# Designs tried in a protein design chat: VHH binders against Probable fructokinase-3. Part 3

Target 1, 345 residues: Probable fructokinase-3, of Arabidopsis thaliana (Mouse-ear cress) (q9lne4)
Amino acid sequence: MASSTGEKGLIVSFGEMLIDFVPTVSGVSLSESPGFLKAPGGAPANVAIAVSRLGGRAAFVGKLGDDDFGHMLAGILRKNGVDDQGINFDEGARTALAFVTLRSDGEREFMFYRNPSADMLLRPDELNLELIRSAKVFHYGSISLITEPCRSAHMKAMEVAKEAGALLSYDPNLREPLWPSPEEARTQIMSIWDKADIIKVSDVELEFLTENKTMDDKTAMSLWHPNLKLLLVTLGEKGCTYFTKKFHGSVETFHVDAVDTTGAGDSFVGALLQQIVDDQSVLEDEARLRKVLRFANACGAITTTKKGAIPALPTDIEALSFLKDQKKRQTNLKFSKWCCTASPC

## First folded at step 1 (VHH)

Design n02 (framework vhh_7nfr_2)
Fold by ESMFold2-Fast, scan of step 1:
Structure n02 (fold): chain B 345 residues (1-345), chain A 122 residues (1-122)
Amino acid sequence: as target 1 above (345 residues)
Amino acid sequence: QVQLQESGGGLVQPGGSLRLSCAASGFTFSDYWMSWVRQAPGEGREWVSSINSGGGSTYYADSVKGRFTIARDNVKNTLYLLMDSLKSDDTAVYYCARGLPYSSGWYEFDYWGQGTQVTVSS
């Protein structure tokens, strides 16, 4: 109880932040690409910025290289209103980099510069514990579980946040190529499964974790535990399915002209957490939860309409305008249909 | 047909131990969460413990945490409750149940055994 969280509850997002390098020309291999564009990324960082852009209070806890890229990334967090007091810099290791392309044959090529990267060198003893204790929601993923000492820092941060009364939010954000084996990924992810209050998985992650190709309620509930408050399965363009202690259901997403799906899931998570941070009773009220999930789906959909993750994350004004336009479209369609039935118009 | 059959109850002195078993048949046991629920004379039902389908995740009511251990054998289709340091307050009929106590409305307990009496008295 050392600090005030102010008028709004603090959402602390823990984990990696990195730079994705995307080819300037599509349909080529990494070796064929004549150049690359820098795209700041990292699911935990995207979530923190998503929260902040929607008018929430967010902080990021992680480690960056003491290099031009690390300071650039910290600057992006600050410019987007994210509290940077949880950021550490590693003097020896470099900021994490990823190179990714989609070849003309449909294959994706990845090249990671993480041997080790600074984000994986975060130590338990350098955590900003007062910042973590101030969290009303503590959010994390799985990349920070892969390598010591960051795994130990991750486990300590979770323990400190939970003991301080934070709601623990987990998005596994599985990146199979970064894990030594699929078995180790499952083991590490499932080792912390029972600690979370909210878990979001994609349909791909559900299949991976359960090793079941049937995507039904039974498969999803195999991942349920008695202390879990909300389990979410995201289904891409089909929306999401939610499971609680009392009810379950699905919420459709919005149909938009998608340009780039990068960060859509992070946008969804950030919006969800921003909506519930100050009123967790939403998780016990199906009608209110459905409204929150519709808002989160809107934020995710907006994020797909622009290139990149961070530049595409909506502001509160953008999200509200989008929802208002969807209501206007529905009203106009109802009126038009009635007019065509009753009289020429 | 789904059947759950408990055994192992009896009279035991305070501080003693008992092992309850539940034999399951008529369904794919390894697909389901299993739970123990008890009911003391004149009291409502109290959830005691749950175990996931694979046996890797176990959960306990605060009243029994550290004293009871839930386990399962998916080859033998049997659920267990290992009860140590028994107290007079543990006196109840213990029921084997299929499902999760926290999924009210659709994944609640859909099948129950007949129950086995545990009496802790000197």
Scores: ipSAE 0.000, ipTM 0.249, lowest interface PAE 14.0, mean pLDDT 85

Design n03 (framework vhh_7nfr_2)
Fold by ESMFold2-Fast, scan of step 1:
Structure n03 (fold): chain B 345 residues (1-345), chain A 122 residues (1-122)
Amino acid sequence: as target 1 above (345 residues)
Amino acid sequence: QVQLQESGGGLVQPGGSLRLSCAASGFTFSRYAMSWVRQAPGEGREWVSSISWSGDSTYYADSVKGRFTIARDNVKNTLYLLMDSLKSDDTAVYYCAKGYDFWSGYSPLDYWGQGTQVTVSS
């Protein structure tokens, strides 16, 4: 009776999808860069693909430009098994683009083609409400809150999903340069804070939202609300800390040779949601939650071992193989500690 | 040593209003979330409201939403609960607490003092 019999629960991810342009060389201004590599981006899209690659059922709700880049991005979602019935195309606006470089003086240069981009022009009246109502989990971020009409579309989608009984999952995914001010970012993010069932923040986001540099459990709990089922604080290479009504604790991550951390948080979220969509009782069982978070940490770690986000997201077979390899490594390390030290003679 | 001193309770008619205050000392008040918790006669402790360290985020139990307002003064190290449209079901001893109480029974709520009695009766 514990086993799901029938169709898998749908995870609907709402928000932006865009193209990131990364310079081929570092240490130069945007105008001095000789070339750029294009990579598909957008945290909500990354989450949808992460769910799908792990064998889950995922859909994406958002808007793209009616241009070569928008259709390329929609094609990437389809190729990765994501339901595209929630995608709209804007005839007038272009697909969102982001250019980022790190100058030799240590300063970051940003150039956004997002004023307005198609993703921010999604209207409430063009939402696929039937798709949203079919969600068992409805996931979203904060970029879709920045400007109208997308903010109103975001609020309507949340209301429709919640009304249909979906679990609401929020990853603020703060991108400070896209906000008019830090104060506006805090105001908009906190305006929807108490509506979510699950919230994941990074340590940087925790510092930003609380304006506290201490980063302890009390700082995290200052963001707790009684209707929240799970609060997660990700700590990069240190793993994550989890808080529920009944228990709290930490789960260490895996040590890997990181090449690119892009999409690691999205991979973690997608893995978490895929593991709980058909059995929310996991959130009330600490041992089971710890196993789910260990799996999510593994998916995040794998994502850092390859360049880019989408190309680096693991399949379920890759994630399970990684966990088996890490268990063997752990066993070997314990054995090595029991062996004698090298003799100086 | 953490000290929390509640005041402002009393007898009030249904539909009336009260303002509770909590004077905090022994810790850096402006760096911690604060909560109000109540305990009715013969009942367990019930979380009422919480406020973030900055005052920018407030949370309320469904039973008090739209009727109660939590506020803080970080200069005076004082927490407030403004209670409007009081009902007989609001009758309880109200305690000021350091931190959030998610009412799990697993993590104890840090609070100090005798509380302040609120009685809503005709």
Scores: ipSAE 0.000, ipTM 0.119, lowest interface PAE 19.8, mean pLDDT 83

Design n04 (framework vhh_7nfr_2)
Fold by ESMFold2-Fast, scan of step 1:
Structure n04 (fold): chain B 345 residues (1-345), chain A 120 residues (1-120)
Amino acid sequence: as target 1 above (345 residues)
Amino acid sequence: QVQLQESGGGLVQPGGSLRLSCAASGFTFSNYYMSWVRQAPGEGREWVSSISSSGGYTYYADSVKGRFTIARDNVKNTLYLLMDSLKSDDTAVYYCARDIGYGDYVLDYWGQGTQVTVSS
């Protein structure tokens, strides 16, 4: 009945939401940092907000602490138009925290406050199953696979969404320091690999999962499985490569003056899902898929032009304006290139 | 509070068939995966089969694929295991269990078990 009322398909994003603490000064260790700025974090939450800001319909399923930070994060989701009916609060555990600094030697220092954090205590029996069943697209990552009872909640949510006919979207979002070992990370990620309809990996994740330093189409296709509809490899400033059963290719991204790359991948995923939720035949039409991926690349690029993830996620108006500006620049570059390189012989 | 009660076990000749039932009470049966697990004399527990909450997905151990069928009736709160072409190595106590995992068994409540003996 949503289609007869003009309502858009629901994208449900499942997983963690936390607070990142970023130092006020650079080049010092965590212990040497005099202060930190707090920022909302969590790839699944960023995806939900990205969908909502682009005019899509989104819900978040996860667990937060029954504390000031948990209620602040739930408030951010509500303020950005995300359905909060899938949010649970844990009375005993605290909202997850992450501290990260970049040392002067180029190494990142991480300190995670997850002993246990509320997000990992989500149980199967407290899931909003009706909300999950209403999903047209169900999106998830890998942090929710790391420990029980959240792993079982993750598996239950996937089963319920799949049985209801949802398209399953997987962004492994590998955070190696959170896993007991690289082997355990590969094992758990690959254990659900064949369940997804769409998978997006970065080039770093492709190398990690395949254990192959050679980053070519053959390496990417080694991760293909018969049930997969779309495999995406994101390549930062070089754009993305897409693989389907019938075709594969690459879409270049946009040059921007990047300030902060946080959330760019989540912005890309949110934009992709928002564009296909109401018409999945796009996945079988290369020209239409390329147009969708160009839009997703634009959203990712815009997200890098501002500090933070959530504050930098574009509206549909911002994304369309950006594409119009880039089309004008591309036309000018095409004519300049033709005049400089064209030769009759 | 949570109760699982198996029935339908017994003595059967090789090549025969049995139908096991498990009556569930004390929880919302339709919200849970359910599993069958067996334990042969002197052996550890072996997972046999699982069924999703709706019945839309079924999973089988390689040792029983093509011979056993798992089914459920969410109106009657009953889990079934239909066992065809029984072999002597199917001799075991069969337990039904509530499963909180997806396609992989993570069991929190068990029945008392029902004995299946396949003997000439």
Scores: ipSAE 0.000, ipTM 0.119, lowest interface PAE 20.1, mean pLDDT 84

Design n05 (framework vhh_7nfr_2)
Fold by ESMFold2-Fast, scan of step 1:
Structure n05 (fold): chain B 345 residues (1-345), chain A 122 residues (1-122)
Amino acid sequence: as target 1 above (345 residues)
Amino acid sequence: QVQLQESGGGLVQPGGSLRLSCAASGFTFSTYWMSWVRQAPGEGREWVSSIDSGGSSTYYADSVKGRFTIARDNVKNTLYLLMDSLKSDDTAVYYCAREGYYYGSGRYFDYWGQGTQVTVSS
């Protein structure tokens, strides 16, 4: 199998893309902040760009405002090699914005310009069904489930992709402040749980969904369903735990000087999907899966070494250089006079 | 190069006290809010306490109010957590964390220490 772009399977990522506004000063209210830094955001968009930067084929399906910010975000996707034929623009609604700050009294302030934002207004009838049908992997999150008409668009896109033979990849990407209640979030997330082939949750999301503080294999396996091919529990700097029908285990991550953890999970997901899109037999082979997860952990780790999500996503050259450097460091440490305790994860 | 290094953890009996320290380097410590976050076995990360850049404002999780005190020394670039009346439920790895810029899909804390283990048992 040649590694040319024309021979690679398409990964379609469905959902939101927005702008996060990060205060230039901490400890003040949103209204008192003297300025904000503009950061493109949205886990599905981050996954699409992660795939593309690693040399994969990616498309984004979603809706943006017909405004300067929406066109800027579409431009960022195009500049990063993501197919934009699945992008719709809403004439009436604006591009989603999020403002987050921590006040001097310790209270976290969120202000969302989502009343409704364009991403929430994607309709089933405006989906690019031919693009969705061409997907070998169809990836999605949960923000697109929160409100109609986008919930119906989400469900239709999943159905069309599944019928066309795509592998369905689900990262719930729980954002509790966006949901009407924790119980509504659990209900909606679990309503589509058994439709996915691959699911990635964080340890915090595992606790949320199971309502069990114990993060053991039994708790993770309580979320297993017969159609699931891979369940991943990410443990931040401690790596990840994987579960399949035949085997389970853990893969450590890499110690790095972390600057910003934003997008690390998205980077991990994008790397995983890029590695398996053209060879799903990896999911049946523990040794090969472990190598893929090590690569995904490397991509996640690299993403933490730079500010922001999108600017920090590695190229294939960067990821491979990082892995070579880590192997060289491990070899050199084996010849150290001092024992090192490995593993902050 | 930002570094946070915790110390002062260990084994303590219920009702006992511990003082955790976090040595900060590689940034202007006095301009940042600082926090303590803990993770108990089988649980997610739980925010414990935060302190403003000047040390005049302190905030606590309901589970630790009245028992824990957060403090800082901006001359020594050190963050402290004074833990009184320790309970078995306080058993966790305690992390020193810097409160930096927040990006909406990420985490609020931009740097973490390696953690220090606190075990409360007889």
Scores: ipSAE 0.000, ipTM 0.159, lowest interface PAE 17.6, mean pLDDT 84

Design n06 (framework vhh_7nfr_2)
Fold by ESMFold2-Fast, scan of step 1:
Structure n06 (fold): chain B 345 residues (1-345), chain A 120 residues (1-120)
Amino acid sequence: as target 1 above (345 residues)
Amino acid sequence: QVQLQESGGGLVQPGGSLRLSCAASGFTFDDYAMSWVRQAPGEGREWVSSISYSGGSTYYADSVKGRFTIARDNVKNTLYLLMDSLKSDDTAVYYCAKAPRFLEWLSDYWGQGTQVTVSS
């Protein structure tokens, strides 16, 4: 039996967890769908499970309905090795529901049942503060900022984690239809911007937050603050661009036959946090950071090859196998190209 | 075209002080945030300090906080770095950078640099 010389750092993910209802047939509107498949969802929950599946220590802090769906979701977290001691249940409100389809034109169509849902009703006084203080990394999004009392719970949890010395990781995961207005979304999302040590945005989120159509490095760095350790801009199939105090660059992703992109960004974040939780010096070393981002891109890519978010999140064995296969594929492609200059038979 | 010209470097003993200057021309100086970045032999560029367009906000790397002061003179189009309690680890070439919102190492407009050597 292998022994450990130390314990792994805890990554606490704060926010919403919900049920996504995905149509049984592709390319139809929500109203035209004859049926739906139930899928567990929520970006903060996806991140926690991604960390755990890769062999990290994860906990989830949030509120669910005291209903069949809420207890099912808590069970999924437990079965995936996520600490559930931060979960509260609301007796009055229901577990959040989202109906989501990927239309034939590639656009997502959403309908939410959150009027209010249990996650919106998390209070500051019911937070598990000892669990939050135990975090080496405290991860959160912006959905928990939309409505009181959860906004106040979010702010308290974030401050408690920061005071305890946690690295703060922010993925806004903008869901514009959930906000009262685009202006309020920008205001609230940016109100906590300077608190985070790591921020990840998509290219769409970068355009939204900056109100700038140019997607260059100058636009990305308009969001930089001096105490930020890492800013990441994800670029879909083009990979990601990273920014630190000392260096910046881009890391390409992997070509895969994508089936469903749901949870790919959450997979990327979970992999990144799992790789750095016990050694923040990675953020000061470009070569090491590039290797971590390549691993995170691999985890994101794997997640697109299967339906849903949680079922598609890779284990450490799956991620390592994928990277090994991609290295062999690159070697074979180079050999094939060299042979293309040889005389044909 | 943008021109940035650093000066004020030199040899100083540990615990000493230096004042670096950066003379800017070719752009509207008071419309832009400005930064100081340094590069030691064999290392990458390290951000040191930034100042907003008006001088109302200043930011410092943890390694220099409490020892260095960034300042600007928008009438003279000049950026300053006041360096106190210098350490051997502060030995580097110091660069002035035109930095919209603290974009120190993405600036297309670097100066020539000024060498600071902290030694006996």
Scores: ipSAE 0.000, ipTM 0.114, lowest interface PAE 19.8, mean pLDDT 83

Design n07 (framework vhh_7nfr_2)
Fold by ESMFold2-Fast, scan of step 1:
Structure n07 (fold): chain B 345 residues (1-345), chain A 122 residues (1-122)
Amino acid sequence: as target 1 above (345 residues)
Amino acid sequence: QVQLQESGGGLVQPGGSLRLSCAASGFTFSSYDMSWVRQAPGEGREWVSSISTSGGRTYYADSVKGRFTIARDNVKNTLYLLMDSLKSDDTAVYYCATDSYYTHGSYPFDYWGQGTQVTVSS
């Protein structure tokens, strides 16, 4: 499907888009790797594509290099129905690249072409403010907070979206190797915490931010602020825990044979935002919120069944088919349990 | 249901040996690189060792090289850490984790399970 014009609320995703280079073999240094597979990356870009593939309306705001890779990435966004009017190109800087390998000594070797990469050079004065003002939901992470001028662009985009009445969605998507220190990461991530309406963290991120190993409600609620509408803690195969002003609980995920977890959290976020963008009253109705989170868990689970992030993101048809199959399996399982526990089948 | 369950920890004297096990279920264990990670009281998490899907490549932190051996049994879906010449500094909770080169997502497959406590004390 093509992007719908004016029919659905717009979800604007702000931040980085890059290329990840993964070695074709493990156990070698980056310099000794005989080859790399290139994979488009960037959590904000993955969220925008996830929204679009589910039939939502999405736009991406960020900066790419005026180079072959930057134009390739912009093309991928366009091909997946994402509005590219918020994309800027930097004449001097290159598109962000990340190279990752596991060395024979067991250390992960990272080589980031981000000093500076084009995404870090997004300025406040080049933002497409009309696009940002048109957002019903404005989504962002924390990588865009790491350095100037992008930090200032991030803060201005948040302010403009919030003033226009957008719901602010924050997934810190912590990448420790990109930060100067863990302390600076916590400080910067928490500096915008009270601006968001929806925050999603993983259990690892909850532990990092609270410095507490215990994944209990008290630890999660230590991150609550009075204006927050929804706090989500994702728990991998255990699903997610949700917190609102009125209620809290957990939603189980689905059993799948996972081959690659890349982009599963982005898929979950995209699905959540797509489901609530035109009806935010869902956030005040526990039964409806649970159905939305079950759908988001399904999208995340589907994403783990294929290699890569973008290629694995489900369409609405795929997600609905998966849910119908799971409902059929649950009915069969319930029948089997009743038969075996009540009487011989 | 994906699950990693660590076992084999306990109290041991300096210079002693322990064998840790991690039982995996709910996923295709043979398709994942596996790692051991430890966390000492009041300290951050420290990577200890990794093993490739086939077991053909193994990697060790400098602090454990020559003392620890990582192994796997893909038929039994079990990861092992054989610890020799244990030191008081090896005292930590030991976690088994799935290892992947591409972790640009919010679903961590690292640090699954409760861990197993290893205490090295006289």
Scores: ipSAE 0.000, ipTM 0.149, lowest interface PAE 16.7, mean pLDDT 83

Design n08 (framework vhh_7nfr_2)
Fold by ESMFold2-Fast, scan of step 1:
Structure n08 (fold): chain B 345 residues (1-345), chain A 123 residues (1-123)
Amino acid sequence: as target 1 above (345 residues)
Amino acid sequence: QVQLQESGGGLVQPGGSLRLSCAASGFTFSEYAMSWVRQAPGEGREWVSSIYSGGSSTYYADSVKGRFTIARDNVKNTLYLLMDSLKSDDTAVYYCARDQGSYWYTPEYFDYWGQGTQVTVSS
């Protein structure tokens, strides 16, 4: 049966959602911090909300604790228009928590409450398979690959989505401290590499996965597989580089006064997927792909201008206003250069 | 001194089969991934298939998947392409190419090429 909400393609984002605790004071150890600010986190959840805020249809598939934090996180997804029918609650395990501080000596201190956390206890048999089958795009990361039974749930969800004809989108979102070893992280991430239609890596992730400090097109293409439709390498303030079977190139980002880079990559991914979910022919048209990547870069840039991930994710109105302002600034800059060289301004 | 020499091309009817070979010399063949690339008249180069240095990992273009099989013999320094269920759109010059040691499927990034062998699928 066709969905009653079938006017837009559904983007299903699979994986973790958790609470990040950020110290109120920087430059001290975790034990010395007098307090923490509570922030909702999790790259797959950020992607789902990014899609929804841009006017797309999004659902989240994952597991939370049957506790105050788990229900708070589900409420945040619901409030932001994300379909919650894929959310499961674990009665025994708690919602995942992360604490992180940067000491004055430059060392990071991490403390994770994942022993085990509810997100890693998602089982294959509790997946909402009808929701997953309805996906036009199925997005996922790598945290859900770290431990069983969630690894098996991840693999089943990918298989079900792919068999239903979904475009598979992979953002490894490498979190090295959560893995037993760097070798296990590479092995698990690369074990599903050829399953994805779209992959986005950061420059740090490119170096990690290739074990090559030279971050050029040759290094990026060493990760290319014939099953890929799009490989993206994000380069922070330098924008992104894209690779397809037919063409490759780079798209510059926008200069903004960055306050907090948290969620910028998730914003970029959400914007990309929202733009292509109903027209995948964009992936075969370089000019159209460049326009989509420019839009995704704008969403990522906007996300850096405010603290936190979710509060900073743009609406479609905000993104379009930002792009109009940037185009106006570029036009004014060109006119000012002419004025200063040709006549007194 | 790197040399790649293809053989086994020819005229075959639709639905037929051919086996292409590529004899490699001038380098340690067992250390390099190898690829087959084709070029139809008036068209650009199209990647067909790749095989890793040890022979366990193989990749195929969607247009040939299930019909073509890539293989290698590291003792004989030879690359193979077994082509089954040939179609008229498989008509092309087939080139053996050396990958730069990892996952390269974009023809402009291969560092050494053979002279090519013509495959013509026609009645």
Scores: ipSAE 0.000, ipTM 0.123, lowest interface PAE 19.3, mean pLDDT 84

